# VH-VL binders against Riboflavin kinase: the designs that were tried, part 5

Target 1, 134 residues: Riboflavin kinase, of Devosia riboflavina (a0a087m355)
Amino acid sequence: MGIRLSGCVIHGDKRGRKLGFPTANLSIAPGVELPPDGVYSCIVWLPGQTTHHGATASVGNNPTFDDVKERRVEIYIHDFDGTLYGHELNICLLTRLRDMRRFSGLDDLTGQTERDVAQSRAMLAHHALTGLLP

## First folded at step 12 (VH-VL)

Design kj01 (from kg06 with heavy chain N52Y)
Fold by OpenDDE, fold request of step 15:
Structure kj01 (fold): chain C 134 residues (1-134), chain A 119 residues (1-119), chain B 112 residues (1-112)
Amino acid sequence: as target 1 above (134 residues)
Amino acid sequence: QVQLVQSGAEVKKPGASVKVSCKASGYTFTDYYMNWMRQAPGQGLEWMGWIYPDSGGTTYADKFQGRVTFTLDTSISTAYMELSRLRSDDTAVYYCAREGDYEGYFDYWGQGTLVTVSS
Amino acid sequence: DVVMTQSPLSLPVTLGQPASISCRSSQSLLHRYGKTYLHWYLQKPGQSPQLLIYLGSNRASGVPDRFSGSGSGTDFTLKISRVEAEDVGVYYCMQALQWPYTFGQGTKLEIK
């Protein structure tokens, strides 16, 4: 059983543009309880679609950067190149993959992101086989 | 076409704060990271950090953490750098520079702002 | 932090002759996707720095073809095939793979 969240896509720092993993920040309503900080395997429903897409999500403060004062949800949607700003997204966080960590630079960030995405894909595949997907 | 115009020279006392402005023109201000560097007299260049105008996201070099603040006024395409608790060794020319294509290089620079800290 | 070491620090050159500046990084600047995050700048006397070469070997817009950047990993070179009077200034290499960004000490090119 995953954790369902909903939020509007807002502008972020577009750090993913530097490494090829564009992410979307979700504006989560105040009072909504977020799961523990970390990186999660995730599924997302794009606007107007009933089928879900795989994604990798980050929850919490990003310790690498000084701009994050409050916990936030950021997602990388696998195999998707579109723009979603201003749209409402529904997501489901499935498996927590790791804690948040600091990065020393672009290559470090890229490497970990690749590992996260690969692990996320593997978890999603497992959930699909076991019927655990919502 | 692309221009970064900084505020004028400043003279400050130790312990004071200074706020330097950098007005951008000739491009979409929110689409590019703005970086700040400084250069002490007769010395090399030192990176201070960046801000992304679209979100306001910042990253500061550890050396300046807690003492420097980057801010924005996107309505006038202007970035600000405020340095507090000034010391004599903060005397330098401060530069804003646009980061090109998210690749870590600075393709356009401001003209520089001399900040002199003296008692 | 990544240490950038330039050599020489002072470079007197005769007009029309070639010049070469070395830049060494304390760790590789090669990103896993194949880009090298080493950039070169020139700061002419009394001016702001200006971009010369980005990502190791790409000339910035308006930069004459007599400037070239080469190298890989930790060793990089900026070459000027024929030095002109307008080339006088301080040259800096900079790495942008690791945070914080760091610069070399600078190489002051002067005309003999």
Scores: ipSAE 0.695, ipTM 0.897, lowest interface PAE 0.6, mean pLDDT 94
Fold by OpenDDE, look of step 12:
Structure kj01 (fold): chain C 134 residues (1-134), chain A 119 residues (1-119), chain B 112 residues (1-112)
Amino acid sequence: as target 1 above (134 residues)
Amino acid sequence: QVQLVQSGAEVKKPGASVKVSCKASGYTFTDYYMNWMRQAPGQGLEWMGWIYPDSGGTTYADKFQGRVTFTLDTSISTAYMELSRLRSDDTAVYYCAREGDYEGYFDYWGQGTLVTVSS
Amino acid sequence: DVVMTQSPLSLPVTLGQPASISCRSSQSLLHRYGKTYLHWYLQKPGQSPQLLIYLGSNRASGVPDRFSGSGSGTDFTLKISRVEAEDVGVYYCMQALQWPYTFGQGTKLEIK
């Protein structure tokens, strides 16, 4: 239940940070199978912690900010404002929320991100209630 | 003392490619989006897209999608814009510009590079 | 694409007199978090554009206080309280809320 991934946090697009949604880009090892492209509810374990945090993750190419073929994993950790560059993170992708999409601008991006985070929180709450969280 | 210094004027034939360089100095190159614009003779400004040097992420205006490529050489704080399949209406001054504080405004501009496309 | 419309396109001004340039956008440039993504540039003859006003009303570094930006939503104005000779050039508004970024046609300010 859920897809576990590990990766080192690397630098990425910082526009989300300006909008209040700083993301961590994970460098996933070559050969690791990724789930289908999309946005996911996610849990993440911060370095040195045994308790997980809720997060919203995106898997795939970023059609708005990147035209690279390489699929990437980005996570927004809910209620967390620290920096994690260079750290190894373990995550678990839970529920797929939507497909990847191209945004028309900052407002569109902001609005969808808010919806994604809200849905992610709701899914995480559901998983917690049903005992589906690892 | 932020500076963006672009490569010299180019003269190309239709169908050819041109690659313009933009060397940045006076700031951390990887911390700012680099945008490209062009201006046809006697005309206004046209946005082409951006590249984020830290990640290499790019966004191209639809008009140039598939014909323009932004690249980097971070070792020398240089951004490149390559435009292929040139047409006469690609004749313009091409500018690189730093986007300030991720707010979509360009606080520093290169001096511009004239690209002339003629048979 | 967001269409930016400037008026007038030509602006002859007497030295020392005020000047006003209008910029209208086909869509609101107000972000939901309160920032207005409208910027103003000046391109002096033979030079690269230079930033004048960012985010609607903020003067860029080194820009004289005779320049001011105002407006909201879809209607914006750049004002010069007292035009000087060095203010000659083409002024552009630009929206940065929607992609692609789009510029107005430009307003050419000249001295009478």
Scores: ipSAE 0.468, ipTM 0.847, lowest interface PAE 0.9, mean pLDDT 92
Fold by ESMFold2, look of step 15:
Structure kj01 (fold): chain C 134 residues (1-134), chain A 119 residues (1-119), chain B 112 residues (1-112)
Amino acid sequence: as target 1 above (134 residues)
Amino acid sequence: QVQLVQSGAEVKKPGASVKVSCKASGYTFTDYYMNWMRQAPGQGLEWMGWIYPDSGGTTYADKFQGRVTFTLDTSISTAYMELSRLRSDDTAVYYCAREGDYEGYFDYWGQGTLVTVSS
Amino acid sequence: DVVMTQSPLSLPVTLGQPASISCRSSQSLLHRYGKTYLHWYLQKPGQSPQLLIYLGSNRASGVPDRFSGSGSGTDFTLKISRVEAEDVGVYYCMQALQWPYTFGQGTKLEIK
C-alpha cells in the first residue's frame, strides 16, 4: 500500500539537523509524478537492507525558502542518525498528515515538526508492516 | 581570515536597477547563509532577506518582494543583490553578511555599498 | 513583524564608567528548546556593523570581557562595565526567532 519512490540522497537545508530533525533530501528520477504536496507518514529502506524504518516525509517546497522552482521529497528517518549522502533510498509514502504551510519563525517550525513526527509514529504503530520489502 | 568584499558605490536614476556584488573568502562559501541588509543615511538597519548558497534557495522580506533578487556565482564565491525600479527612498548603504551556525546572527559583514538614487 | 525597541536612543557616558542599553521585543524571543534569539551589534563611526553578543549572552570572537548581554523573554540588556574610547558608535539589538529578522532603532553611545 502507499506510493513507492526511490531516489539518491542529496544535500538539503542543514538547519533541520541543528534542531534535532536531520533530513535526507531525495533526487527523484525525471518523469516520476510526485503525490500531492503535504507531509506524510512513510517507511524507508536503507541501502542494502530489507528491513525498514519509520519516517516522516514532506513533499513540496522547502518551508523556510520562498523558492518554488523545484518540488522536493525530504525525509526524517525515525531513530536514525547516520549519513546517506550519495546513496539510494527506497521509500513508501503511506498516510498524508497535512498540507504544506509557511511558518512565522523557528519556534513555529519546530513545534509543527514535533507534531508531524508524533503523528507519523502513531500512524505507523497502528499498521504492523513487518516483512514488507522495497 | 573571513572576508566579504562588496562592489563600489553607485549613482542611479529613479526607475533603474542596481546590482551589488559580495565576494567571500576565507571559508567554505556554500556552508553559510548570506544575508542582505540596508541602512539609509542616518537611519537604522533593515533586513532584506537571505540566500543559501548550497541550494540557491532565497527568502525576501515582504517589503522587497518583487523588486529584489539574490543570485550567486559559486565558482568565484560571490553573492549578488539586484534591486529594480529604484526610488529615491532606496538611497542607502547595502551590506552583505554571513549568518553564523544557522542561528540568525551575522558574524562577518561586507564593507557596505552606497547606492544613491537621484533624479 | 516583531518590533524591537531600544532605550535610550542617545547615551552620553563618561570614559571609564559603566553603560547599559535596554532592548525590548514585542513578543518572546525564547525558542521552545531554550535558546534566546537575540543578538547585539556595534557600528563604529564610518564602519560596518560588527557582532558583539549572540543568542542573548554569548560574546562573539574577539569581543572584550567588558561587554555582557543578559535578559530573557522580551527584556534584554547590553552592559559595558567600563567604557573605552573605541566603544563609541551605534548599538543595535536584533531578533532572529521570527521572520523577517528585525532590528532595534539603535542607541548612539558617545563619550561626554
Scores: ipSAE 0.553, ipTM 0.828, lowest interface PAE 1.5, mean pLDDT 88
Fold by OpenDDE, look of step 14:
Structure kj01 (fold): chain C 134 residues (1-134), chain A 119 residues (1-119), chain B 112 residues (1-112)
Amino acid sequence: as target 1 above (134 residues)
Amino acid sequence: QVQLVQSGAEVKKPGASVKVSCKASGYTFTDYYMNWMRQAPGQGLEWMGWIYPDSGGTTYADKFQGRVTFTLDTSISTAYMELSRLRSDDTAVYYCAREGDYEGYFDYWGQGTLVTVSS
Amino acid sequence: DVVMTQSPLSLPVTLGQPASISCRSSQSLLHRYGKTYLHWYLQKPGQSPQLLIYLGSNRASGVPDRFSGSGSGTDFTLKISRVEAEDVGVYYCMQALQWPYTFGQGTKLEIK
């Protein structure tokens, strides 16, 4: 039903933060199999907490940024504004929302991010009502 | 104060590669995007791409995709731009510039590096 | 790519007189959150470009108040209320909403 991952929060680009969507990059251990590239609805457990938060996650290489060819996991935690650098996070990827895509600019990125988050929230709400959350 | 100091002028043959350095000081190197531009003699400015030192993430203009490579040495707050398969129309002054506050404007520029490509 | 078109390309000005440079973009530079990603630079002879105006109308640090940026959407203007000798150089507008960033052709301001 869901794909569980864990990783330490590391620094990434900060453009999302400027757009109101601060993300956390997770350093996933080598050898861990990642799901197919894409954007996912997900839940995350913050350090020391047993309750989960909703989140939107991206998996894979960001086609917009031709950097390290290493696949990465990046998450935007809904309704959370804390700092998590250096902390270990556990996440569960639930529903794949879309493929990774290249963006033409900030407005394109912002618009798609808004849609992704909205869709993620909707999916999480649905899972909660149907008892499909892990 | 913020300073960007670039390496000296280069003279290259067609087909060769050139690597320009940009040493930053006066600010936290990893907190700002570094952009690269060039300017052919008597011409305007052309954006080449950026690198974010904290993550190493890069974006290249399509025109230079596959021919340009941005790299870093964060231990000495230095960014590098390498352009390969040089041709005569690559002759230009190359600039590094800091992107201010993630808003797409360049508030500090290097002094420029002239790269001349000739047979 | 977003095409930036400046006019005029050559701008001879008498000292003490005002100057105006137009910049047009092939598409709107207004971000959905209200920021306008249009910036202006000045490149003085033999020097690197320097930031003049950012995000449409904000003067960079150290820039005299005789410089002002205005405009919205696709039409922008840089104005100099009273041109001084130190204002000689090439002015560039640049859009940063779309990737790649693109510059105008440049406007060369000279003293008559």
Scores: ipSAE 0.530, ipTM 0.867, lowest interface PAE 0.8, mean pLDDT 93
Fold by OpenDDE, look of step 15:
Structure kj01 (fold): chain C 134 residues (1-134), chain A 119 residues (1-119), chain B 112 residues (1-112)
Amino acid sequence: as target 1 above (134 residues)
Amino acid sequence: QVQLVQSGAEVKKPGASVKVSCKASGYTFTDYYMNWMRQAPGQGLEWMGWIYPDSGGTTYADKFQGRVTFTLDTSISTAYMELSRLRSDDTAVYYCAREGDYEGYFDYWGQGTLVTVSS
Amino acid sequence: DVVMTQSPLSLPVTLGQPASISCRSSQSLLHRYGKTYLHWYLQKPGQSPQLLIYLGSNRASGVPDRFSGSGSGTDFTLKISRVEAEDVGVYYCMQALQWPYTFGQGTKLEIK
């Protein structure tokens, strides 16, 4: 089924871009209940599109960078290189992949991100085959 | 012409706090990470952490966690470093430096701010 | 933390002669995508540090071509082909692959 969220894309820390994993930070409206902290497989609808894209999402604060005390939603849209700042995105969080964790550096972050994306893609493929995608 | 201009020298007593400012000019302040380092007299360089002005995100070295605070005034392109519970071994020149192109190197540095902690 | 070890710590050089500074890291600074996160700085007497070499071998803007950075993995070298008077100062290597960023002890280059 999944958890549906909507938010406006805002700026993030941009470090992921250098590693090939640019993320979109979503400003979620106050009062919206977020799922437990962690990394999720996700689908996203781009503005003006009816078809969804696969994505990897993180929910919670960023333990590595200690930059956000409030819980945030960040998404990496697979196979997409466009700019979405200021746009409203609809997403659906599907499978929780792991807990949030601290990273020791860029290589550690890169390695885990690659694993997360691979697992996300696998989960999305599974949902597609089983008809669980919304 | 990128420039980082820091506040003047400070003399503090042990237990006090110090707040150093770093005013940036010549570039878009919010587009670059601002890092802080210090250098004790006659010693090497020590990284303290960074702040990303666009988001306000911070990362502190474990050594300074809970004692240092990075803040911003984006309206005047200024970053601040506040160090509390000062002790004599905090005596050092403190530097702000811009991180170039998110690659972990510092391409522009402030002139440094000497903070002296003595009884 | 990644430990950065420079050698020598003191480097007296005759004007016009070459100089070489070694920097060793306690672990590899090679990122899996091929970038080496090792940077070199020079701090001239009474001045702030200034960037010399970034990502192992790239000269920063305005840095003379007599400066070069080389190395891979855990062993790095900064070379000055012909030392000039303006090259006096303390040289630092720094790794930026792991957090916290860490510096070498510094190498003080002086003219004999």
Scores: ipSAE 0.491, ipTM 0.852, lowest interface PAE 0.8, mean pLDDT 93

Design kj01 (from kg06 with heavy chain N52Y)
Fold by ESMFold2, fold request of step 15:
Structure kj01 (fold): chain C 134 residues (1-134), chain A 119 residues (1-119), chain B 112 residues (1-112)
Amino acid sequence: as target 1 above (134 residues)
Amino acid sequence: QVQLVQSGAEVKKPGASVKVSCKASGYTFTDYYMNWMRQAPGQGLEWMGWIYPDSGGTTYADKFQGRVTFTLDTSISTAYMELSRLRSDDTAVYYCAREGDYEGYFDYWGQGTLVTVSS
Amino acid sequence: DVVMTQSPLSLPVTLGQPASISCRSSQSLLHRYGKTYLHWYLQKPGQSPQLLIYLGSNRASGVPDRFSGSGSGTDFTLKISRVEAEDVGVYYCMQALQWPYTFGQGTKLEIK
């Protein structure tokens, strides 16, 4: 169900914290095929847990360093404010909500993020996800 | 203790490129956006864009899109701004500035680098 | 782009007297979470700009309490309660809610 990924948290986005959406950046193993760029509803299992949290993820390329076409996954775990740096997360990307886009400013970014999170929560509430394991 | 020290003045001909450096000290370089502004002689300030040293992500003002490139060397805590296809109206003092607390204000500025473009 | 309009553009002031600089934006600078993304800078003669006020009303470190910022949505004011000789220079407002960030055209404060 969905696209399963795992990765180590390499840092959080400090701007996201100021906007109320602290994110974790995941290092995905080389050779793992990522889905198309975009924003996804997803679920995540924290270290040592078999119950999942809802989340909203963005999958994107890093165009600044055109080294190996590195792709990264940034994830906002719903209703979670802890620190997971250095820990392994298991995630399942479910519904692709939209393409990546440029923003006109901070309010545009915040508003879009709110809509993405709201859509992610709605999609997750619509699915029967009880009992899923990492 | 926070300092931003820029490279020295440049004189260029139209059509050339210029690369201005901004060396940061006294803080964790990767924790703060670095912004670039310019100020033509006797005129006001103009924002050119930013780079986030943690991710390398950039945003360029549309006016400069396609002509400006921001880069980094994090090993020496240095940001660079390169402006290409120079024309006479690019003559200005160019500033780097650190963005405070992700709130779009610039709490520390470099000393400025005069770039003169003339034939 | 958000247009920032300052008035007056030239402000001669007698030492010890109050001064007031207006800044108007073409769009609201109020973020949906309640912060106002309006900042003020002073560029003293021959120097780089320095931050005076951030997020509408917060004084930057080392800025004297005779400086204050106020305003709402699109209409902002920088006040100096008592002008001193070191206050000479060009004052800029800047908005940071929308990209690109944009500056006002500047207000040159001079001692009469």
Scores: ipSAE 0.610, ipTM 0.842, lowest interface PAE 1.2, mean pLDDT 88
Fold by ESMFold2, fold request of step 15:
Structure kj01 (fold): chain C 134 residues (1-134), chain A 119 residues (1-119), chain B 112 residues (1-112)
Amino acid sequence: as target 1 above (134 residues)
Amino acid sequence: QVQLVQSGAEVKKPGASVKVSCKASGYTFTDYYMNWMRQAPGQGLEWMGWIYPDSGGTTYADKFQGRVTFTLDTSISTAYMELSRLRSDDTAVYYCAREGDYEGYFDYWGQGTLVTVSS
Amino acid sequence: DVVMTQSPLSLPVTLGQPASISCRSSQSLLHRYGKTYLHWYLQKPGQSPQLLIYLGSNRASGVPDRFSGSGSGTDFTLKISRVEAEDVGVYYCMQALQWPYTFGQGTKLEIK
């Protein structure tokens, strides 16, 4: 009931932290099958923990290198305000919320991010009530 | 001291490409968006887009989409702007500028690079 | 694209007198979190632009306190309380709320 992934936290765009949505950027090993690009509700297990956190993730490609591409997953962990640089995270992508899109500006980006997080929280709450979380 | 030093003036024919460099010093190169602007002779300023050196991510103004490419070499703290299929109305001074605090203001500018496109 | 309109486009000023430059945007520059994404630059003759005012009213480091920015929404003003010879140049407003970032046409300030 979801797509399980793991990856190491690498640098991300610090604009998210400035806007109140700090994100972790995950480097995913080559050859791992990723779901279609988009924004997802997901859950995350932090290093050394067996309990999960709710999260909102975006799945997209890194810039192209000739014959090899680096895949990335960028994650905002709900209700978490720390840093995990260099640590490995385990995640499960659950519901695809929307396609990736271009934004018209900072206000558009901020508003969409707020909606994505709200929708992710709602989907996760529904899954918990129906016992569909892994 | 924060400093942005650009490559020298270029003269090009229509249809050619030009690549302008911008070497940064005095700050952590990967912590700041690098923006590119241009200014035609006697005219105002026009934003071309940005690159974020930490990720290599780019955004281009629609007017330049498909003709401009921003690249970087993080090991020498240098950003590059390449503009292809040049026209006479691309004659301008091209600037790199550092974006302060992710807030869209440009607190340090390069000295400018004149690109002249003529037949 | 957000259109930025400056007035006047040419501003002759007597040395030591105040100057005021207007900038209007075709859309509000107020972000939902309360910041105003309007910035001002001065380009002195033969030089690169330099930042004067950011986020509506904050003076950049090293900018004399005779410069001030005000306004919100769509109407903004840059004021110079007492013009000095080194203030000659072209002043630009710029919005950074919407993409692409856009500049006003410029206001050329000259001593008369």
Scores: ipSAE 0.538, ipTM 0.829, lowest interface PAE 1.8, mean pLDDT 87

